# VH-VL binders against Adapter SH3BGRL (SH3BGRL): the designs that were tried, part 21

Target 1, 113 residues: Adapter SH3BGRL (SH3BGRL), of Homo sapiens (Human) (o75368)
Amino acid sequence: VIRVYIASSSGSTAIKKKQQDVLGFLEANKIGFEEKDIAANEENRKWMRENVPENSRPATGYPLPPQIFNESQYRGDYDAFFEARENNAVYAFLGLTAPPGSKEAEVQAKQQA
Key: E = the ipSAE of ESMFold2; O = the ipSAE of OpenDDE; V2 = 0.75 times the mean of E and O plus 0.25 times the DockQ between their complexes.

## First folded at step 16 (VH-VL; framework fv_diridavumab)

Design u2 (from k1 with light chain N32E; at its last look DockQ between E and O 0.84; V2 from the best seeds 0.00; counts 0 for: pae E 3.5 > 2)
Fold by OpenDDE, look of step 16:
Structure u2 (fold): chain C 113 residues (1-113), chain A 119 residues (1-119), chain B 111 residues (1-111)
Amino acid sequence: as target 1 above (113 residues)
Amino acid sequence: EVQLVESGAEVKKPGSSVKVSCKASGGTFSNYAIHWVRQAPGQGPEWMGWIFPILGIAKYAPKFQGRVTITADDFAGTVYMELSSLRSEDTAMYYCARDEYWDSGMDVWGKGTTVTVSS
Amino acid sequence: QSVLTQPPSVSAAPGQKVTISCSGSSSNIGNEYVSWYQQLPGTAPKLLIYDNNKRPSGIPDRFSGSKSGTSATLGITGLQTGDEANYYCGTWDSSLSAGVVFGGGTKLTVL
C-alpha cells in the first residue's frame, strides 16, 4: 500500500497544493493509499524522520510533506512525484505495476522487447 | 550562520502578560521547529512548547496550557511567545531554540530574554 | 522532580574521562532520541549530542553519547577546564502529556 505522509494543518498554500496533487492523483487512478498525518500523529512524524533517506533530506531541517512510500520503501517527495508524472512513469515511481493499456505499460513492454 | 534574535528584557506586574519575540537572522525559519524553553534562576531548563511555522503545528506543555500562546509571522520571520496571568514564579530567562526534528536536538539558541515578574 | 534523572554533580581532573547518566522511562528515553546540552555560566544551552550519539558540527569528538534501554550516557574524554559547566539531557516524551523533557542537570567540576 502506498503511504503518503502529509501535514493536515499546514497553512502553506504550496504544501497543501502539493499534497492535494499527490492524493488527487492516487484517488483518480484508484491507487490504494494511506494518509499518514505528521501533524496529528507524533508517531507518524517520528517514522517519517527515521525513514526518509539521508540523501533525500534537505541539507538542513525536516523533510517537508508530501513524502511518498510504498510500504516501508521510500519512493520520493513531491518533486520526484512531479517528475514521474511528467514522464508518465508514476507507477514505476510508486513501485507499482502499470495498468494494462496504459502509456506507461506500453513503454515498458517495448523496452522489454 | 543563522542566529535567533530575541526581544529585550521585560519587567512585568503580576497578572499581566508578556510577549517575547524570536527572529531568525536569515529572515525565515524555513522547515524548522522553534521551541520555547525557560530557565528560572538556579534551575534547569523547562520546556514550554514549540511551533513549526510552515506546517502550522504547535504544542504546549501541559503546565502552561491555556496560559501560553506561541505564534509565528512568516513574513517577518518571527516567532512569538505570549505568557499571560504572570506570576512571580514566571521570573526566568526565556529562550527560543531551533530544532530541525521537532522533538529534541535544539541546535541554535537565542541569547534569552529575561522576564522579571514583581509587584 | 524532573522527568529525566541525572546525577547532581560529577568531578574529575583535567585529562580524565567522565560520564553523566540520564535515566528515564519507556515513554521517553526508551522510545525517543536523546540530546545533550552544555550550559556555561551566563550562557544559553549548547547542543552537544543529538540522536543519542551524533555530534553537531563544531563539537569535538571528546564528547560522545550512548543510549541503552531507558538510560542515556554522555561521555567526556580528555577533560578540560573549559568543560566545567552544567549538562542537561533532553528527549521527547510520548506519554499523554507529550513534549520535550529535560533532566535536572549535572554540574561538572574540573578539579
Scores: ipSAE 0.745, ipTM 0.911, lowest interface PAE 0.6, mean pLDDT 94
Fold by ESMFold2, look of step 16:
Structure u2 (fold): chain C 113 residues (1-113), chain A 119 residues (1-119), chain B 111 residues (1-111)
Amino acid sequence: as target 1 above (113 residues)
Amino acid sequence: EVQLVESGAEVKKPGSSVKVSCKASGGTFSNYAIHWVRQAPGQGPEWMGWIFPILGIAKYAPKFQGRVTITADDFAGTVYMELSSLRSEDTAMYYCARDEYWDSGMDVWGKGTTVTVSS
Amino acid sequence: QSVLTQPPSVSAAPGQKVTISCSGSSSNIGNEYVSWYQQLPGTAPKLLIYDNNKRPSGIPDRFSGSKSGTSATLGITGLQTGDEANYYCGTWDSSLSAGVVFGGGTKLTVL
């Protein structure tokens, strides 16, 4: 299952919007997911810190939500999600199979020819 | 090279409140935690609480719960610590300290500011 | 009494090695990262070791940290007179409304 680490109490408009964009996309596409709130839950904060790969952490500071995992496998942050969506590759980004008939499946079928 | 500067030393009467500011050179604290730590003369450091402004998280040590409030103006790069109902045992050096991660260690400390509580 | 226990003092001659212990519990040192701080007289604490055994930039490799079970150790080799200071361990504690705890401190004397 897809796990999205979020901060429910964030005062940042940018973080709130990014979180909403990710979660809203998953809901709209009926992709099962769990929210993992790092504001309310210390274990979620520690887990996210320890499991975001070193090469995906900011040069300084704490890795900021949203952070996206498939089970325990890191998939990326908002920027990676956004680029995947722009390239019709969100299911691949999530480690999922694109549904038949979707735009993503159609784009991938063109590349097989 | 980041410098943390606490507001100036204060002398307070018992029962009053003090509000100390902490400002980072170069503006914002961005995605860091800011801790408040005090140290009474001849004693070791004592953690009071922390704030992670961009995530909207503030937490206080149980000893200070109900008396301490930590707030931030992250855009202006300023964090505040307010301690109420002051007592003589609150006389100490008060530090703000930056932590890159909530559990890594405090890598940048201010020089500290003295709060003296005397009757 | 401090949650984290340190010896009140240690001493050694210049050029020698000293170790400073920090004893805690499973709610802190056993399951959390340990940091070490040096405090010279009249100055703010300075981070010496983070994440149990890592040195921040600018800290010489004669300072080292280690952790085993619920105890942590700071090692200082090639002791210099400028190392005379108080040393504190610190860590997150997940019990009793979780927060940061510090040891009571160890005064290092270089003789």
Scores: ipSAE 0.314, ipTM 0.776, lowest interface PAE 3.5, mean pLDDT 86
ESMFold2 (binder alone), look of step 16: mean pLDDT 88; pTM 0.918

Design u3 (from t6 with light chain A98T; at its last look DockQ between E and O 0.86; V2 from the best seeds 0.75)
Fold by ESMFold2, look of step 16:
Structure u3 (fold): chain C 113 residues (1-113), chain A 119 residues (1-119), chain B 111 residues (1-111)
Amino acid sequence: as target 1 above (113 residues)
Amino acid sequence: EVQLVESGAEVKKPGSSVKVSCKASGGTFSNYAIHWVRQAPGQGPEWMGWIFPILGIAKYAPKFQGRVTITADDFAGTVYMELSSLRSEDTAMYYCARDEYWDSGMDVWGKGTTVTVSS
Amino acid sequence: QSVLTQPPSVSAAPGQKVTISCSGSSSNIGNQYVSWYQQLPGTAPKLLIYDNNKRPSGIPDRFSGSKSGTSATLGITGLQTGDEANYYCGTWDSSLSTGVVFGGGTKLTVL
């Protein structure tokens, strides 16, 4: 299952928008997911601190939501999600199989030699 | 070099409120936690609460729950601590302190500001 | 009755080694990161150790931290008279009713 770490009470308009973009995409494509709120839930916040890979962290400070996992496997932050969407590779980014007939499946078929 | 600067010393009467500010002068709060810690003369540090402004989190020590409010002004890069219903026991040095992860360690402290409650 | 228990004082001669203990519980030291602070008279606390055993930039390696179970230890070698201070352990307590807790402090005397 896809797990998206979010801060429900974030004071940042940019973070709120990024979180909604991710969640909205998952809902629109009927991809099952769980929200993991780091603002209200200390255990989620600590887990995210400990499980975002070091090479994906900011130079200083706490890694910013949204952060996306498949089960316990780190998939990326908003920028990685956005890039995957731009390349029609979101299912691959999430570690899922693109549905037949989807835009992503069509793009993959066109990229074959 | 990051510095935290608290507002100036305050002398208050019992029953009143005080609001202390904390501003970063050589960096930003953007993805940091800010703690408020006080220390009465001859005593150890006492944690009052914290805020993580960009995440919208504020939490208070049980002793201060209901009397303390910690807020942030992201535009001004400033964090505030307001303590109400002041008593003589609230006479102390008040510090703001930065923490990279709320639970890692307070790596930058302000010099502190005194609040004196005279009765 | 500090949540974290430290000896009230320790002493040793210049050049020697001292350790300062900090005893807690499963809701704090047992599952959370420990930090250590030095407080010279009239100054704000200064971080010596974070994340159990890491030193901030500018803290010499004669300061060390460790933990085992629900207990943590600050080690100081090569003692200098300038090390005379109060030392506090601190940690996050994950219980519902608290956040950061500090030890009662240990006064280090170099003599």
Scores: ipSAE 0.601, ipTM 0.847, lowest interface PAE 1.7, mean pLDDT 89
Fold by OpenDDE, look of step 16:
Structure u3 (fold): chain C 113 residues (1-113), chain A 119 residues (1-119), chain B 111 residues (1-111)
Amino acid sequence: as target 1 above (113 residues)
Amino acid sequence: EVQLVESGAEVKKPGSSVKVSCKASGGTFSNYAIHWVRQAPGQGPEWMGWIFPILGIAKYAPKFQGRVTITADDFAGTVYMELSSLRSEDTAMYYCARDEYWDSGMDVWGKGTTVTVSS
Amino acid sequence: QSVLTQPPSVSAAPGQKVTISCSGSSSNIGNQYVSWYQQLPGTAPKLLIYDNNKRPSGIPDRFSGSKSGTSATLGITGLQTGDEANYYCGTWDSSLSTGVVFGGGTKLTVL
């Protein structure tokens, strides 16, 4: 299951938008996911801190939401998600199999041929 | 280098309120939490609470719950701590301190604001 | 009275090694990262150790931290006169009625 760590109480318009973009995409594509609110839940906040890889963290400070995991495997932040989306590679980004008939699946099939 | 600049010393009467400010020299706190810690003369540091402005979260020590308010002004790059119903026991040095997280260590401290409560 | 327990004082001669203990519980040190602070007279606390055993930039390797179970330890080797100060451990307490907690402090005297 995809886990998206978000801050429900963030006052940042930018963060809110990024969170909504990720969640909206997952919903629209009927990809199962769990929201993990780091603002409302201390355990979520702690887990995210511990499981965002060091090389994926900002130079300083706390990694900002949204942060995306597949189960316990870190997949990326919003920028990584955005890039994947622009390249029609979101399922790969998420560590999921692209559905048959999708652009992503077609591209993958061609590469394997 | 980032510095935290706190407001000046305060002398207050019992029952009044004090509001101390903490400004980041860089203009913003970015993705950092700010703690408020006070220290009475001859005592160790006492945690009052923290705020993570960008995430919109804050927590207060139970001892100060209902009497302390921590706020942030992102535009001004300033965090505030207001303590009401002041008592003589509130006489202390009040520090703001930056933390990348909430428990990863306060790596930047203000010089402190002396608050004296006396009749 | 402090949630975290430290020895009130320690002392040693220059060049020697000292250790300062910090005892807590499962709800704090047992499950959270420990930080250590040095406070010189008339100054704000200074971060020495974070995340149990990491040193911020500018902190010499004479300072070390460790954690085991519900206890943490600050080590200072090659003791210098300038190390004379109060030292505090700190961590987060996951209890519903707590937050950041500090030790009672340890006064280090360099003989």
Scores: ipSAE 0.820, ipTM 0.928, lowest interface PAE 0.5, mean pLDDT 94
ESMFold2 (binder alone), look of step 16: mean pLDDT 88; pTM 0.923

Design u4 (from t6 with light chain S97R; at its last look DockQ between E and O 0.85; V2 from the best seeds 0.74)
Fold by ESMFold2, look of step 16:
Structure u4 (fold): chain C 113 residues (1-113), chain A 119 residues (1-119), chain B 111 residues (1-111)
Amino acid sequence: as target 1 above (113 residues)
Amino acid sequence: EVQLVESGAEVKKPGSSVKVSCKASGGTFSNYAIHWVRQAPGQGPEWMGWIFPILGIAKYAPKFQGRVTITADDFAGTVYMELSSLRSEDTAMYYCARDEYWDSGMDVWGKGTTVTVSS
Amino acid sequence: QSVLTQPPSVSAAPGQKVTISCSGSSSNIGNQYVSWYQQLPGTAPKLLIYDNNKRPSGIPDRFSGSKSGTSATLGITGLQTGDEANYYCGTWDSSLRAGVVFGGGTKLTVL
């Protein structure tokens, strides 16, 4: 299952919009997911600290939500999600099969190698 | 490099409140946790609470729950700690300290500010 | 009295080595990261060790940290008179309404 780490209490407009953009996409496409709130839940916050890969962490500071996992496998942050959506590759980004007839499935069908 | 600056020393009467500010050099705090720690003369450090402004999280040590409030103004790059119902035992040096994660270690400390409670 | 137990004092001669212990429980040292701080007289605490055994930039490698079970240890080799200070361990404690606890401190005397 797709797990999206979010901060429900964040006062940042940018973070709120990014979180809603990710969650809204998943809802609109009927993709099953769990919200993992790091504001209210210390274990979620610690897990995110420990499981975002080193090369995806800032040099200093906490990696910012939203952070996206498929089960325990890291998929990326908002910027990675945004780029995947711009390229019709969100299902691949999530580690899922694109639905037949979708733009993403059509792009995949044109892949030669 | 990064510096934390607390507001100036204060002398307060018992029963009043104090609000200490903490400002980072160069503006806003960004994605760091800010702790408040005090130290009475001759004593070790005592954790009061922390705030993680961009995540909207603030927590307080049980000893101070109900008397302390920690807030942030991200635009001003400032964190505040307010301690109410002051008593002589609250006389101490008060520090703000930065932590990359709430649980890693406080890598940048302010020089501290003295709050003296006397009648 | 503190949640984390440290010896009240240790001493050794210049050039020697010393260790400072910090004893806790499974709710803190056992499952959380340990940090160590040096406090020279009249100054703010200074981070020596974070995340159990990592040194921030500018801390010489004669300072080291380790952790085993519910105990942590700060090691200092090549003692200098400038190392005379109070040393504190600190850690997150998940049972204390999710907060930071410090040890009672250890005064290092370099004779």
Scores: ipSAE 0.590, ipTM 0.849, lowest interface PAE 1.7, mean pLDDT 88
Fold by OpenDDE, look of step 16:
Structure u4 (fold): chain C 113 residues (1-113), chain A 119 residues (1-119), chain B 111 residues (1-111)
Amino acid sequence: as target 1 above (113 residues)
Amino acid sequence: EVQLVESGAEVKKPGSSVKVSCKASGGTFSNYAIHWVRQAPGQGPEWMGWIFPILGIAKYAPKFQGRVTITADDFAGTVYMELSSLRSEDTAMYYCARDEYWDSGMDVWGKGTTVTVSS
Amino acid sequence: QSVLTQPPSVSAAPGQKVTISCSGSSSNIGNQYVSWYQQLPGTAPKLLIYDNNKRPSGIPDRFSGSKSGTSATLGITGLQTGDEANYYCGTWDSSLRAGVVFGGGTKLTVL
């Protein structure tokens, strides 16, 4: 299951938009996911801090939502998600198999041909 | 180097309110948490609460719940702590302090604001 | 009175090693990261150790931190006269009264 760590109470328009983009994509593509609110849940906040890899953390400060995991495996932040989406590689980004008939599956098939 | 600049000393009467400001030298707190910690003369530090502005999180120590309000002005790059219904026991040095990773220690401190409550 | 318990004072001669203990519970030290602060007279606290055993930049390796169970320890080797100060442990408490908690402080005297 994909886990998306978010801040439900964030007043940042940028963060809100990024969160919605990720969640909206998952919902639209019927990808199962869990929301983990780091604003409302201290345990979620701690877990995210501990499990975002050091090399993926900002130079300073707390990693900002959304942060995306597949189970316990870190997949990336919004920028990584965005890049994956632009390259039709979101399923790969998420660590999932692209469904047959999807744009990503078509691209993969062409690359293997 | 980031510095936290706090507002000047305050002298207040019992029952009044005080609002202390904490401004980041860089103009923004970015994705940091800011704590408010006070210290009465001859005592150890006492945590009052914290705010994580970008995440919209604030929490207060139970002792001050209902009497303290911590806010942030992103445009001004300033965090505020307002303490109401002041008592003589509230006489203390009030510090703002930055926490880089929420729970990674307070690595940058203001110089403190002295608040004196006296009739 | 303080949630975290420290010895009120410790002392040693220059060049010696001292340790300062910090005792808590499962809801704080047992499950959270511990920080240590040095406070010189008339100054704000200074972060010495964070995440149990990490040193911020500028803190010499004479200062060390460790945690075991519900207790934490600050170690200071090669004691210098300038180390004379109050030392506080701090951590997050995840109980119903969640927030940062500090120890009562330890006065270090360099003999």
Scores: ipSAE 0.807, ipTM 0.924, lowest interface PAE 0.6, mean pLDDT 94
ESMFold2 (binder alone), look of step 16: mean pLDDT 88; pTM 0.920

Design u5 (from t6 with heavy chain L55F; at its last look DockQ between E and O 0.79; V2 from the best seeds 0.00; counts 0 for: pae E 3.0 > 2)
Fold by ESMFold2, look of step 16:
Structure u5 (fold): chain C 113 residues (1-113), chain A 119 residues (1-119), chain B 111 residues (1-111)
Amino acid sequence: as target 1 above (113 residues)
Amino acid sequence: EVQLVESGAEVKKPGSSVKVSCKASGGTFSNYAIHWVRQAPGQGPEWMGWIFPIFGIAKYAPKFQGRVTITADDFAGTVYMELSSLRSEDTAMYYCARDEYWDSGMDVWGKGTTVTVSS
Amino acid sequence: QSVLTQPPSVSAAPGQKVTISCSGSSSNIGNQYVSWYQQLPGTAPKLLIYDNNKRPSGIPDRFSGSKSGTSATLGITGLQTGDEANYYCGTWDSSLSAGVVFGGGTKLTVL
């Protein structure tokens, strides 16, 4: 299952918008996911601290939500999601198989032809 | 590069409140944890609580629960600690300290400010 | 009465090495990161070690940290007179009261 680490009580407009963009995409495409709130939940904060790869952490400070995992496998942050969506590669980015008939599946089929 | 500057020393009477500010220069607090730590004369450090400003979440040591409030003005890069119902045992040096995480280590400390409670 | 137990003092000659221990429990050192601080007289504490064994920029490699079980150790080699200070261990405690706890401190004397 896809797990999206978010901060439900964030006062940042930028963070709220990015979280909505990711969650809204998953909902619109009926991709199952769980939200993991890091704002009040220490265990989620600790887990995210320990599982976001060092090369994916900001130069300073705590990694900013949203952070996207498939089970325990790190998939990326908002920028990685955004790039995947622009390239019709979100299912691959999430470690999922694109549904037959989807734009992503059609792009993949054309690239193999 | 970043420095923390606490507000100036305070002399207070028992039963009053004090509010100490902590301002970042050359940086921001937004995605850092900020701790408040005090140190009475001749004693070791004592943790009072922390805030994670970008999330607006604060937690307090049980000893201070109900007497301490930690807040942030994220736009101004300032964190505040207010301690109420002051008593003589609250006489100490008060520090703000930055932590990249809440649990990693306090890498930047202010110089501290004294709060003296006397009648 | 400190949650983390440190020896009250330690001493050694210039150029020698010392270790400072910090003993805790499973709710703190046993499953949380340990940090170490140096406090020179009249100054704020300064971070020497974070995340058990990592040094901040500007801390010389003669300072080292490690942990085993519920105990942590600060190592200092090549002792200098300027190392005379109080040293504190600190860690997050994940028990019901969750928060930072400090050791009682160790006074290092360079004889």
Scores: ipSAE 0.407, ipTM 0.798, lowest interface PAE 3.0, mean pLDDT 88
Fold by OpenDDE, look of step 16:
Structure u5 (fold): chain C 113 residues (1-113), chain A 119 residues (1-119), chain B 111 residues (1-111)
Amino acid sequence: as target 1 above (113 residues)
Amino acid sequence: EVQLVESGAEVKKPGSSVKVSCKASGGTFSNYAIHWVRQAPGQGPEWMGWIFPIFGIAKYAPKFQGRVTITADDFAGTVYMELSSLRSEDTAMYYCARDEYWDSGMDVWGKGTTVTVSS
Amino acid sequence: QSVLTQPPSVSAAPGQKVTISCSGSSSNIGNQYVSWYQQLPGTAPKLLIYDNNKRPSGIPDRFSGSKSGTSATLGITGLQTGDEANYYCGTWDSSLSAGVVFGGGTKLTVL
């Protein structure tokens, strides 16, 4: 299951928008996901701190939501998600198999042929 | 180097309120938490609460719950701590301190604001 | 009175090693990162150790931290006269009162 760590409240409009973009995409594509609220849940906040890879953390400060995991495997932040989306590689980004008939699946099929 | 600049000393009457400000020299707290810690004369530090502006999170120590309010102004790069219903025992040095997380250690401290509550 | 318990005072001669203990419970030290602070007279506390055993930049390796169970320890080797200060441990408490808690402090005297 995809896990998206978010802050249910934020002082940043940008963060809110980024969160909605990710969640909206998952919902629109009927990809199952679980929201982990770091604002409302200390355990979620701690887990994210400990499980976002060091090389993916900001130089200083707390990693910014959204942070995306597939189960316990870190997949990326919003920028990584955005890049994947632009390249029609979101399923790969998420560690999921692209559904038949999707652009991503077609590209993969051509590459294997 | 990041500095936290706190507002000036305050002298207050019992029952009144005080609002102390903490401004980041860089103009922003970015993705940091800010703690408020006070210290009465001859005593150790006492945690009052914290705010994580980016996440819209704030929490207060039970002792001060209902009497303290911590807020942030991102545009001003300033965090505020307001303590109401002041008592003589509230006389203390009030510090703001930065934390990379909420529990990773307060690595940058303000110089403190002395608040004196006296009749 | 303090949630975390520290010895009120410790002393040693220059060049010696001292340790300061910090005792807590499962809801704080047992499950959270511990920080240590040095406070010189008339100054704000200074972070010495964070995440149990990490040193911020500028802190000499004479200062060390460790954690075991529900207790933490600050170690100071090569004691210097300038180390005379109050030392406080701090951590997050995950109890219903979730927040930061401090020890009562330890006064270090350099003999």
Scores: ipSAE 0.650, ipTM 0.896, lowest interface PAE 0.8, mean pLDDT 93
ESMFold2 (binder alone), look of step 16: mean pLDDT 88; pTM 0.921

